# Ledger of designs, part 43: miniprotein binders against q5jf28

Target 1, 318 residues: q5jf28
Amino acid sequence: MERERLIKTVEAILRGAGYRVARLDLKGSCFDLVASRLFLLLFIKATVNIDTITEEQAEDLKRLAKFFKASPLIVGLRSKSGELEEGVVYERFGIYALRPETLYDALLNNELPAVFAERGGLYVRINGELLRELREKHGYSVNELAQLLGVSRKSLLNYERGEQAVSLDVAIQLEEIFDEALAEPIDILRAKVEADLNVKPETPLEREVFERLKKLGLGLVKVKKAPFNAISTEDDIRLLTGIDERKTRSTIKRAEMVAEVGRIVNSGGVFILEKTKAEVVSEVPLIPKESLEEVKDADELIELIDKLKKEIKEKLFS
Below, E stands for the ipSAE of ESMFold2; O stands for the ipSAE of OpenDDE; V2 stands for 0.75 times the mean of E and O plus 0.25 times the DockQ between their complexes.

## First folded at step 18 (miniprotein)

Design z1 (at its last look DockQ between E and O 0.92; V2 from the best seeds 0.89)
Fold by OpenDDE base, look of step 18:
Structure z1 (fold): chain B 318 residues (1-318), chain A 120 residues (1-120)
Amino acid sequence: as target 1 above (318 residues)
Amino acid sequence: DPELREARDLLEQAIELLHEAVRLLQEALRTGDSSLLEEAADLLTEALHIVQEAIELAQSTGSDDRAIRRLRFAWMLMRLAIIIAREAMETGDPELVELALTLLQWAYDMIQEALEILSK
């Protein structure tokens, strides 16, 4: 119940902010929501306790975010240490984690959080150049200001260089002393993450399909915790690629999710099966792996996909 | 504390409005009458102002921050429910009405928990 409420709340925040949203009903997925507005793309994992995300999920979430030039986010209520605070950015596996209220403020009020949690304390990044200018303008030496703040001379110099984050208490004191905002906002909507895009296929069928798609000129990004198994790419071509041995109810559901996600991320979808008849589910073709032998390159594969989509539209309206 | 009593009275009023809004949304789901969504959104707008006033009173009295946090969360949920209910009026999508109902149920739970804290 609590998880469902959380996901629905995050969905409502995104919708309220004018995002197009796709929701995934996939247990164990690295994201539960994908949302797009203008040039912003968000992949969101919603979890009541942010410490329940696995490293594997986080790596896939970062991989998707890096590939699509999106921001990954974790939205939750609590951690192992207690309730999350409003207006505070947490981090798990290099992904920003925050409460729904913090996301609400960022998206609906255009108020980015400035406070982040690290090692059980609250910190802020400050404009170090501005701090130096203000210190000099007010006639404080480095030693005098450091003493006033209760910090070391070395710490103050590191603040002025932007090399060290400031404790929230010291940041508040600085803003009070200078009557000026020094806190730098954390752009949670444009988070840059690093990820390894070179993950190997896990199954014999995935290996076979990946080898064939590579022969067609496609680059492949393996994803483990998504409704698709990989992203296939060549230049402007992006295909959310599912791989299954046979058509199951799970295949159909994942194809439906791939269609929804594909609309948000402006990407096509395809499922490659070891054994199937060519069909289309929610505008996503299910093709036998043997069909990859009939095409010479990625363009011919796209043509095949488009042909299958067209033939089914014609049958539905005939 | 008179101000704390006033805050509790306001929250009780907000709960009554929430119950009526929920009833209207449920009836809209049953009947497909979109006019009930507008009426629900109006009631929720009134309730939203009442909750805001209650928050301000609770803050002025130095009330338990746990209550204030719950009320702010409830306020957010109510604000979202208004937005979603209005979108449901435009689209006719019953899933949006269900979404609004989920938000309002959680808002209700948060206000109740806040009232319990403020009554101690």
Scores: ipSAE 0.878, ipTM 0.957, lowest interface PAE 0.5, mean pLDDT 93
Fold by ESMFold2, look of step 18:
Structure z1 (fold): chain B 318 residues (1-318), chain A 120 residues (1-120)
Amino acid sequence: as target 1 above (318 residues)
Amino acid sequence: DPELREARDLLEQAIELLHEAVRLLQEALRTGDSSLLEEAADLLTEALHIVQEAIELAQSTGSDDRAIRRLRFAWMLMRLAIIIAREAMETGDPELVELALTLLQWAYDMIQEALEILSK
């Protein structure tokens, strides 16, 4: 399958660039990979056709990126309009979308893209102050350079003020005229996005668990399209929080994914179940919802989680 | 066109090297012999050079951009496979060998598609 190959290619790019990577196998998830290196954190949705990402997935991807101060990315091969071009940045739901080759160049060759797609074609933002300096150095008036480029005087003024992007054709002409790099790169590795972090619970069980967690002093950021249901947070503490009626094979797989994601984003994990005995899967505790009534605040919940993890480690020594 | 025929011959040579690299990676999985990973990486490095030469020849003949794009994509996949195979050697992680194999299979398909385009 082409999608599986795409996800693995993105993983390989990230690993080749020295990132620690977690890859998810969850149908419908808002991301397929999360990766970190030094101060960079990326959440990536890989999809062959970038127009298949749903608004719900995109909003959750932005929520995770905003909460974790990460850059969200869509990596794909095509759109409804045809093949994506190498070195061109597209945008869907406020998230940058690009080809694997473009990601490869950014991460392995330290060559950020500069060209983006908009209605009407391909564009580049340029260093307007440098453009003005070069124009003046070469003796052109605003009118003279505008005439040479075949653009309006107003457009040229907007270019110099940084208020308007230049068509790709005009950017090429400028480089030919001045023999100087004017293009400003697009920082896909530190993209900032807007997202509404206040999302309501999806089920009565979620609502009940969220209320109990709030009474313990935890803040909650709900997500719909991830292996966890929410991020529970207090100060520097973060818990990728799953909620299920009971332990199933799906619960176990989600806990495994939560453990992997948690290592990349430096967060703990926990699953709160309607019915279960306390246990640990892949260092992620699964506890019954009644355990939330046995602690008085967030610190005691963390102590309970740590105690369970310690008890499992000690079983190995018997 | 002699240059186009030369590009096609180079790509057929690269395909044979890819077949052998895949065989070595599969054998490394079966046996746990990490020296086969290094041999596969060396072979792929040779294939990378060959693919790059073929790209340059195809570009100089004004060949179909669809073929060139596929060859560049294959080049990227092969380079990644080399990097991943070496990481597999360092870590002993068989999942990385599986990853490299996936990349090479796609690279092979891309080269085959480019050859078809260049034969028309």
Scores: ipSAE 0.892, ipTM 0.962, lowest interface PAE 0.4, mean pLDDT 91
ESMFold2 (binder alone), look of step 18: mean pLDDT 88; pTM 0.884

Design z2 (at its last look DockQ between E and O 0.94; V2 from the best seeds 0.90)
Fold by ESMFold2, look of step 19:
Parts: C-alpha cells; sequence; structure tokens
Structure z2 (fold): chain B 318 residues (1-318), chain A 120 residues (1-120)
C-alpha cells in the first residue's frame, strides 16, 4: 500500500509540474514512471526503501537514461539507515535518490537541492571562486579563515579550487560569515550516468531475433527489466522492441506499456513473436519473426510497421 | 500548551474538511459529476490553509519534529490532490480522481499520526 501511494505521489508531482507522464504496472521493472517536459526527460524508480533497488534494475535504468539522454532518479522514503531527509540527495549505483518532498521542491518550487549524503555525513559543493573573492574582500588570509572554520589550510585551498565539498556545518558557517549564497545546486534533472550497453540476449529466441535485426542494420541496446527487451536503433529510428514466444495476456499488457512509454520518449514499438499472425495492439505491431526476412533494411521495417498500423485505423473508422 | 491545543483543534477541523472532500470525490467517481470535483478542491484549499496554520503554531511551541514532518508531507499531498482534481475536472479522466483520492487518504493518515504524536 505504501509503495502504490509513493508511485502515485511521484506521478502527481510530475503532472503538477506540467510533465507528460507514463506510469507502469510491471513488477520488477527498472522504472515505474517516465516523464517529459520540453527538453527534459526523466526515468524514475519509486521504491519505499531505496536499498531494495537491485544492481540489475539500476544498470538498466542507467542504460535507458544514457540511451535517451534522460536523467534517472530514485524516489523513496527511507534507507537501511532510517528515514531519508528532505532536501538531501543520496546516491545508489550512481543514481540520485531523494524524497518526494525534494522532488516536489525542485519541480514545483524551482528549488534544486544542494546537500548530498556521503560516508561521514552531509556535504555541500560550493562556488570556490566566489569563496576566494569573499575571503579576500573581507580581509581574511587563507590561514585566518581556515582557523575560524576549524579546518586545515589545505582543505580551505581545496574548497577555493572546487576540489572538495564542505561539510554542511562549514557551509552554514560560511553563509553566516559572508552573508552570501555559496552552495552549488545539484542538477537532478540533467544527471549524466555511465552504463555498460553490452548486454547479452537472455534466450535463444532473443538471440535469433537480435541477429535478424542486426542484419537489417539496426543496433540493439538490451535491457532486462522493462516491458520491452531492447531498443532497436539506426540513425533516428528508435523501436522499443519486445520479444515473446506467442501472444499472451502478458504480451498484450507489455505492448500497452510500450505504447505509453513510446509516446513519452518519441519512439515506436514492435513485438516480435515466434508464433503469431501479424496484428496491432495499442498502436504496437505484433509480428512473427519471419516478417524480418520480408524486409531488407530498417526503413522497410518501419514501412511494414506503418502499414500494419494504417490497416487497423482503417478498420476502426470504417 | 494553549497554542498546542489550538494546533490540535485546527488539525481536527482540517480532518473534517478532508472527510467531506473524500466523500465528494468518491461521489464524483460513482456519478460522473465533475462539479463535485470543484467543490472538493474548494474544501481542500480551505483545509490546506488550516494545516499550514497548524504547522506554524506547532513549530512556535517547539513541538516534536516527527509531527511537523508528517504535517508538511500531508500539506504537499493535499496541494497535489487539488492540482490533480482540477486536471480531472478539465479532462474527465476518472483515473485522476482515483489518484487524488489516494493522495488524500495518505494525507489523512499523516495528519492522524501527527495528532497522536502531539497528544502525548
Amino acid sequence: as target 1 above (318 residues)
Amino acid sequence: DPELREARDLLEQAIELLHEAVRLLQEALRTGDSSLLEEAADLLTEALHIVQEAIELAQSTGSDDRAIRRLRFAWMLMRLAIIIAREAMETGDPDLVDLALTLLQWAYDMIQEALEILSK
């Protein structure tokens, strides 16, 4: 009950900030929400305890974020250490994690967080150049300011060079001394992540389909924890690509989710099945794997997809 | 202590407004009557101001931070519920009404927990 409430709260925050949102109902998915506004794209995993996200989920979330040039986020309420603090950014597997209130402030009040958690406490990165200017303007030597703050001369030099974050207590002292904002906000909306995009097929069918898609000139980014199995790409072509043995209720549900995600990330969708008649579910074609032999390149695959979608529209409106 | 009693009284008032707003949203789901969404949003706006007043009063008395954090969270949920209810009215989407209900039920629980803490 608490996780469902959290996901819905995050959806409400995103909608309240003017984002177009797709919410997924897929157990074990690497994300629960994807949202876009203008040129911003967010993939969000909502989990009550942020330590329950698996490495596999986190790596897939980073893969999607890297591919789509999006910012990944974890939104939660607690960690193994207790409640998450409002206004504090945590990190798991290289992904920022924060409370709903912190996301709310960033999106609805335009107040990005500046405090982050690290081993040893809470820290802030500061504008080191401004710190040096303020110190000199107020007549402090490096030694004098370091002594006043209770830090080493080396630490103060590192702060001024931008090479070291300050403790939250030191940041507060600096604001009191200089009466000036020194904290650098954390851009949770444009986080950049690194991910290993070299992930192997999970099944023989998946391997076979990937080989056929590669022969059409499509690149592949495999994911394990999403409603689709891969993203098939060539130049500006992007297909959220599902793979199943046959059409089932799960296949239909996943195709519906692929359609929703595709609208947010401006990508098409397709499911390739070992056994099926060609059809369309929620604007997402389901085609037999043999159809990949009937086209010679990615452009012809897109034409096949478009033709199938057109046929369905003609039936619905005739 | 008198100010703490006033904060608790304000929160009890907010709860009554929340109960009525929830009832209106549930009725809107059953009937499809979108005018009930506007009425619920008006009640929630009043409740939101009352909760903010209670927060300020509880802070001035040095009340337990656990209660204050719950009230601030409830305030956020109520504000979001107002926004979502208005979107539901504009779009006619019953899923948005259900979303607003979920937010309000959590807000109610948080206010109740805060009252329990403040009554110790």
Scores: ipSAE 0.888, ipTM 0.960, lowest interface PAE 0.4, mean pLDDT 91
Fold by OpenDDE base, look of step 19:
Structure z2 (fold): chain B 318 residues (1-318), chain A 120 residues (1-120)
Amino acid sequence: as target 1 above (318 residues)
Amino acid sequence: DPELREARDLLEQAIELLHEAVRLLQEALRTGDSSLLEEAADLLTEALHIVQEAIELAQSTGSDDRAIRRLRFAWMLMRLAIIIAREAMETGDPDLVDLALTLLQWAYDMIQEALEILSK
C-alpha cells in the first residue's frame, strides 16, 4: 500500500509539472517511473526506505541515466536513521535521494534544494566568491569573520574557495550577517553520474544474441534490473531489447512496459526469443533469434521490426 | 490553547470537504460526468485553504513538528489532486480520477494522524 501510494504521488508530481510519464509495475526494477519534458529526462526509483535500493539496482539506474543523458533520482520517505527531511538531498550509491515534497518544490515551484546530508550532518555549498566579496564589503578580516562564526581561519578560506561545504548552522549565520542568500542550489534535474556501460551478458542465450547483434553493427548496453535486457544502438537507432527463452506472461508484461518506456525515451522495442513465432505485443515485436540471421545489418533489422508492426495493424483492422 | 483548538476545528472541516470531494470523484468514475470533477476541484481548493490556515495556527502555537509535517504533506497531496482532477476533466481519462482518489486518501490519513498528535 505505502509503496503504491508513493509511486502514484511521484507520478502526480511529474504530471502536475507537465512531464510525460510512464509508470512501471515491475518489482525489483532499478526504476519505477520514467518522465520527459522538453530536454529533461528523469529515471526515478520510488522506495519508501531509500536504504533498500541495492547496489546492482543503483548501477543499472546510473547506466540508464548515463546512456540516455538523463538524471537518476531516488524518491523515498525514510532511511535507516529515520524520516527524510523536506528540502534535503540525500545520496545512495552516487544517486540523489529526496522526499516527494522536495521533488514537488523543484518541479512545480522551481525551488531547487540547497541542503544536503552527509555523515549525519546537514551541509550546503556556498558561493565562495560572493562570501569573500561580502566579507570585504562589510570590513571583516578572515580572522574576525572566522571567530564570529566559530570556525577556523582555514575553514573560512576553504569556504571562500568553494573547496569545502559549510554546515547548515554556519550557512544560516552567514545569511543572517550579510542579509543575502549564499547557498548554492543542487540541480537534481541534471545530475551527472558515472556508470560502466561495458557489462557482460549473463546467460548463454544473451551471449548468442549479443554476438549476433554486434555482427549487425549494433552497440549493446546490458541492463539487469529493467523490463528489457539490453539497449541496442546504432547512430540514432535505439532499441530496448528483451531476451527470453520462450514467450511467457512475464514476456508480455515486459513488452507492454517496454512500449510505454519507449514512448518516453523516443526508442523502439524488440524481444528476441530462442523459440517463438513472430508476433507483436503492444507495438513491440517478438521475433525468433533465427530472424537475426536473415538480416544483414541494423537497418534491415529495423525494416523487419517496422514491417511486423504494420502487418499486425492491418490484421487488427481487417 | 484557543489557537490549537481552532486549528483542530479547521482540520475537521477540511476532512468533511475531502469526504465530499472523494464522493464526487467516485461518482464521476461511475457516471462519466466531468462536471463532478470541477465541483470536486472547487471543494478541494477550499479545503486546501483551510489546511493552510491550520498549519499557520499550529506553527504559531509551537505545536509538534510531526503534526505540521503531516499537514504540509497532506496539503501537497490535495494540491496535486486538484491538478490531476482538472486534467481528468480535460482528457476524460478515468485513470487520472483513480490517481486523484489515491492522493486524497493519503491526505485524509495524514490529516487524521496530525489531529491525533495535536489532541495529546
Scores: ipSAE 0.884, ipTM 0.959, lowest interface PAE 0.5, mean pLDDT 93
ESMFold2, look of step 18: ipSAE 0.885; ipTM 0.959
ESMFold2 (binder alone), look of step 18: mean pLDDT 87; pTM 0.874
OpenDDE base, look of step 18: ipSAE 0.879; ipTM 0.957
ESMFold2 (binder alone), look of step 19: mean pLDDT 87; pTM 0.873

Design z3 (at its last look DockQ between E and O 0.93; V2 from the best seeds 0.88)
Fold by OpenDDE base, look of step 18:
Structure z3 (fold): chain B 318 residues (1-318), chain A 120 residues (1-120)
Amino acid sequence: as target 1 above (318 residues)
Amino acid sequence: DPELREARDLLEQAIELLHEAVRLLQEALRTGDSSLLEEAADLLTEALHIVQEAIELAQSTGSDDRAIQKLRFAWMLMRLAIIIAREAMETGDPELVELALTLLQWAYDMIQEALEILSK
């Protein structure tokens, strides 16, 4: 119940902020929501306890975010250490994690959080140049200000260089001394993450399909914890690619999810099966792997996909 | 503390308004009458102001931060429910009404938990 409430709350926050949202009902997925507004794209994992995300899920979430130039987010209520605080950014596996209220403030109030949690303390990044200017303007030496703050001279010099984050308590003291905001906001909506895009296929069928798609000129990004198995790409072509041995109820559901995700990320979808008749599910073609032998390049594959979509639309409206 | 008593009384009033708004949303789902969504949104707007006043009173009395956090969370949920209910009125999407109902149920739970804390 609590997880479902959390996902629905995050969905409502995104919708309330004017995002187009797709929700995924896929257990074990690296994201539960994908949302788009203008030039912002978000992949969100919603989990009551942020420490329940697996490294594999986090890697896939970062991989998707990097590929689509999106921001990955974890939205949760608590950690192993206790309840998360409002206005505080946490981190798991290089992904920002925050409470729904913090996301609400960022999206609806345009208030980005400045406080982050590290090693059981709260910290802020400050504008080090501004700190130096203010220190000099007020006539404080490095030693005098460091003593006033209860920090080392070395620490203060590191703050002024932007090389070290400041404890929240010291940041508050600085803002009180200078009567000026020094805290740098954390842009959770434009988080840059690193990810390995060169993940190998796991199954013999995935290997076969990947090798065939590569022969067609497509680049492939393997994803493990999504309704699709890979992203196939060539120039402006992006295909959320499912791979299955046979059509199952799971295949249909994943194809429906791929359609919804595809609308948000402006990407097509295709499922390549070891054994199937060509069909379309929610505008996503299911094609036999043998169809990849009939096409010469990626453009011909897209033409095949578009033809299949058109033929079914014509049958549905005829 | 008179202010703390007032805050509790306000929260009880907000709960009554929430119950009525939930009833209206449930009836809207059953009947398809979009006018009930507007009425629910209006009641929720009143309840939202009442919860805000209760938060301010609780803060002024130095009440438990956990109660205040729960009330702020409830306030957020109520605000979202208003936005979603109005969107449902425009689109006619029953899934949005169900979304609003989920938010309001959680808001109710948060207010009740806050009341329990403020009554100790």
Scores: ipSAE 0.854, ipTM 0.946, lowest interface PAE 0.5, mean pLDDT 92
Fold by ESMFold2, look of step 18:
Structure z3 (fold): chain B 318 residues (1-318), chain A 120 residues (1-120)
Amino acid sequence: as target 1 above (318 residues)
Amino acid sequence: DPELREARDLLEQAIELLHEAVRLLQEALRTGDSSLLEEAADLLTEALHIVQEAIELAQSTGSDDRAIQKLRFAWMLMRLAIIIAREAMETGDPELVELALTLLQWAYDMIQEALEILSK
């Protein structure tokens, strides 16, 4: 019940800030919400305890974020060590994690957080050049200011060079001494992440389908924890690509989610099945794998997809 | 502490307004009467200001940070519920009314938990 309340709260924050939002209802997915506004795109995993995200989920979340040039986020309430603090950015697997209030402030109040949690406590990155200027203006030597703050001379030099974050206590002291804003915000809305996009197929059917799609000229980014198995791509086109042995209730649900996600990330969808009649679910074609042998390149595949969608739509009007 | 007593009294008042706003949203779902959404949003706006005043009083007394955090969370949930209820009025979407109700139920729980902390 608390997780559902959390996801709905995040959805409300995104809606309140003017985002288009799609929410997934898929157990074990690497994200629960995807949202866009103008050129900003967010993939969000919402989990009450941020330590429950698995490495596999986190890697897929980063793969999606890297591919779509989106910012991945974890939104939660606690960690294994206790409640998360509002206004503090945590990190799991290279992904920023934060409370809903922190997201609310960033999106509805335009107040990005500046405090982050690290081994040993809470820290802030500061404008080192401004620190040096303020120190000199107030007549402090490096040694004198370091002594006043209770830090080493080396640390103070590192602060001024931008090479070391300050503890929260030191940041507070500096802003009290100089009466200036020194803290640098953390841009949670445009986080850049690194991900290994070379992931092996999970089944023989996936391997077979991927090989044929590659022969058509499509690049593939495999994901494990999403309603689709891969993103198929050619220059200007993107397909959220599902793979199943046959049409099941699960297949239909996944196709519906692919349609919703596709609208947010401006991508088409397709499911490739080992056996099926060609059909369309929620604007997402389900085609038999043999259809991949009928086309010679990615453009012909897209034409097949578009033709099938057109044929189904025309039957609805007749 | 008279300021702490005042903060608790304000929170009890906010709870009454919140309960009535929930009732109005539930009735709006049953009847389709969008004027009830407007009335709920107005009550929530009043409750929002009352909760903010209670937060300021509790802070001035040096009250437990846990209570203050719960009240800030409730404040956010109530603010979001107002936004979502107004979107529901504009779109006619009953799922947005359900979303607002979910936010308010959580806000209610947070205020109650804060009151328990402040009463010790």
Scores: ipSAE 0.867, ipTM 0.954, lowest interface PAE 0.4, mean pLDDT 91
ESMFold2 (binder alone), look of step 18: mean pLDDT 88; pTM 0.883

Design z4 (at its last look DockQ between E and O 0.91; V2 from the best seeds 0.88)
Fold by ESMFold2, look of step 18:
Structure z4 (fold): chain B 318 residues (1-318), chain A 120 residues (1-120)
Amino acid sequence: as target 1 above (318 residues)
Amino acid sequence: DPELREARDKLEQAIELLHEAVRLLQEALRTGDSSLLEEAADLLTEALHIVQEAIEEAQSTGSDDRAIRRLRFAWMLMRLAIIIAREAMETGDPELVELALTLLQWAYDMIQEALEILSK
């Protein structure tokens, strides 16, 4: 129940900052919220203890972020080491992690964090060129300033060259000595991540469906921890693609989530089932895998999807 | 400590305003009367200022940082609840009323926990 309160708090922060938001309720998903505003897109995993995110979840979160050109974030309250601190950025699997208050400040107060946690303590990246200029203006040699700060000459040179972050204590001393802001903010809203987009299908049905989709000219980005199994793509076509053996209550819930996510990321959705009659759930067609043989390419698949959606609209207004 | 007593008294006042705002939001959800959302937002705005004053008074006494952190978190939750209640009023979306209620329930728990810390 603390997790549910956390995800709703994150939703409220995003809404308060003018984001369109989709909130998911899918156990084990790599994200709990996706949100967009202007040119910004965020995929967020909300978890009370940030150390509970798994490698599989983190890799999928990074895959989605890379594919959609979004920033991935983890929002939480504590780690294995204790409470997370306000205004501090943590990192797990290459993804920034932070408290709701830190997100609130970034989005509602336009105050990006600058402090990050590493082994050994809290650190800040600083404007090294400005540091050098201030040191020289105040008449300090490298050795003199290093002595004042209690750091080595080599470390100070690395700070000035932008090759090392400074400890928080040193950053505070520098700002006291020079009476100038030196800290560089961390752009949590435009984080860039690396991800391996080559993931193999998990089941024989997935393999079969992926091969049929590839015959239509669609590329595929497989994910394991989302309401869909892959993103099917060609040129401007993007389909959040689910795969199941048959329609179940879980299938229906996942299709509803796919529809909501699709509205935020401007993508269509489809579920391919081994056994079903064609239907539409929340603007997401559920079609039998044999329907992929009725079309010759990706454009015709989109036309089939649009046709099915149009039929439900006509039925509702007849 | 008279300043700490004043902070605790203000937090008890804020809790009463929170309780009233929650009742109004629940009634708005049941009846669809959006004027109750405006009334709840006004009460929450008053409670928000009272909590801010209590934080300042508790800080001046060197009070337990665990309590101060909880009060700051509650302040953020109440601020968000006001924003969400206003959006609910403008859009007519009952899910936003439910969201505001969830935020307030957590804010209430945080204030209660802070009071317990400050009274021990």
Scores: ipSAE 0.855, ipTM 0.949, lowest interface PAE 0.5, mean pLDDT 91
Fold by OpenDDE base, look of step 18:
Structure z4 (fold): chain B 318 residues (1-318), chain A 120 residues (1-120)
Amino acid sequence: as target 1 above (318 residues)
Amino acid sequence: DPELREARDKLEQAIELLHEAVRLLQEALRTGDSSLLEEAADLLTEALHIVQEAIEEAQSTGSDDRAIRRLRFAWMLMRLAIIIAREAMETGDPELVELALTLLQWAYDMIQEALEILSK
C-alpha cells in the first residue's frame, strides 16, 4: 500500500508539472515511471526505502539515463538510517535520491535543492570564486575567516577553489556573515551519470538475436531490469527490443509497457520471439526471429515493423 | 496553548472538508458527473488554506517538527489532488479521479497523525 501511494504521488507531481508520464507495473524494474517535458526526460525509481534498490537496478537505471540523455532519480521516504529530509539530496549508486516534497519543489516551484547528504552529514557546494571575492571585499584574511568559521585554513582554501563541499552549518554561517546566497543548487533534473553500455546478453536466444541485429548494423544496449531486453539503435533508429522464447501473458504486458515507454522516449518497440506468428500488441510488433533473416539491414527491419503496424490498423478499422 | 488548540480545530475542520471532497470524488466515479469534481476541488482549496494556517500556527508555537512535516506533506498531497481533479474534469479520465482519491487518503492519514502528535 505505501509503495503504491508513493508511486501515485510521484505520478501526480510529474503530471502536475505538465510532464507526459508512463507508469510501469513491473515488479523488479529499474524504473517505475518515465516522464518527459520539452527537453527534460526523467527515469524514476520509486521506493519507500531508498536502500532497497539493488546495484543491478541502479546500473540499468543509469544505463537508460545515459543512453536517452535523461536524468535518473530515486524517490523515497526513508533510508536505513531514518526518514529522508525535505530539501536534501541523497545518493545511491551514483543516482540522486530524494523525497517527494523535494521533487515537488523542483518541478512545481522551480526550487532546486542545494543540500546533500554524505557520510551522515549535510553539505552544500558553494561558489568558491564568490566566496573568495566576498572574503576579500570584507577584508578578511584566509586565516581570519577560517578561524571565524571554526575550519582549517586548508579547508577554506579548498572551499574557495570549489574542491571541497562545505558543511551545512558552515554554509549557513557564511551566508549570515556575507548576507548573500553561496549554496549552489543541485540540478536533479539534468543529472549526468556514467554507465557501461557494453553489457553482454545472458541467454542463448538473446545471443542469437543480438548477433543477428548486429549483422543488420544495429548497436545494442542490454538492459536486464526493464520490460524490454535491449535497446537497438542505428543513427536515428531506436527500438525498445523485447526477446522471449514464446508469447506469454508476460510478453503481452511487457509489450504494452514498451508501447507506453516508447511514446515518452520517442522510440519504437519490437519483440523478437523464438516461436510466434507475426502480430502486433499495443502497436508493438511481435515477430519471429526468422524474420530477421528476411531483412538485409536496419532500414528494412523498420519497414517490416511499420508494415505490420499498418496492416493491423487497417484490420482494426475495417 | 490557545494557538495550539486553534491549530487542532483548524485541522479537524480540514478533515471534514476532505471527507466531503472524497465523497464527491467517489460519487463522480460512480455517476460520471464532472460537476462533482469541480465542487470537490473547491472544497479542497478551502481545506488547503486551513491546513496552511494550521502549519503557521503550529510553527509559531514551536510545535513538534514531526507534526509540521506531516502537515506539509498533507498540504502537498491536497494541492496535487486539486490539480489532478481539475485535469480529470477536463479529460473525463476516471483513473485521475482514483489518483486524486489516493492522494487525499494519504493526506487524511498525515493530518490524523499530526493531530495525534499535537494532542500530546
Scores: ipSAE 0.874, ipTM 0.955, lowest interface PAE 0.5, mean pLDDT 93
ESMFold2 (binder alone), look of step 18: mean pLDDT 87; pTM 0.872

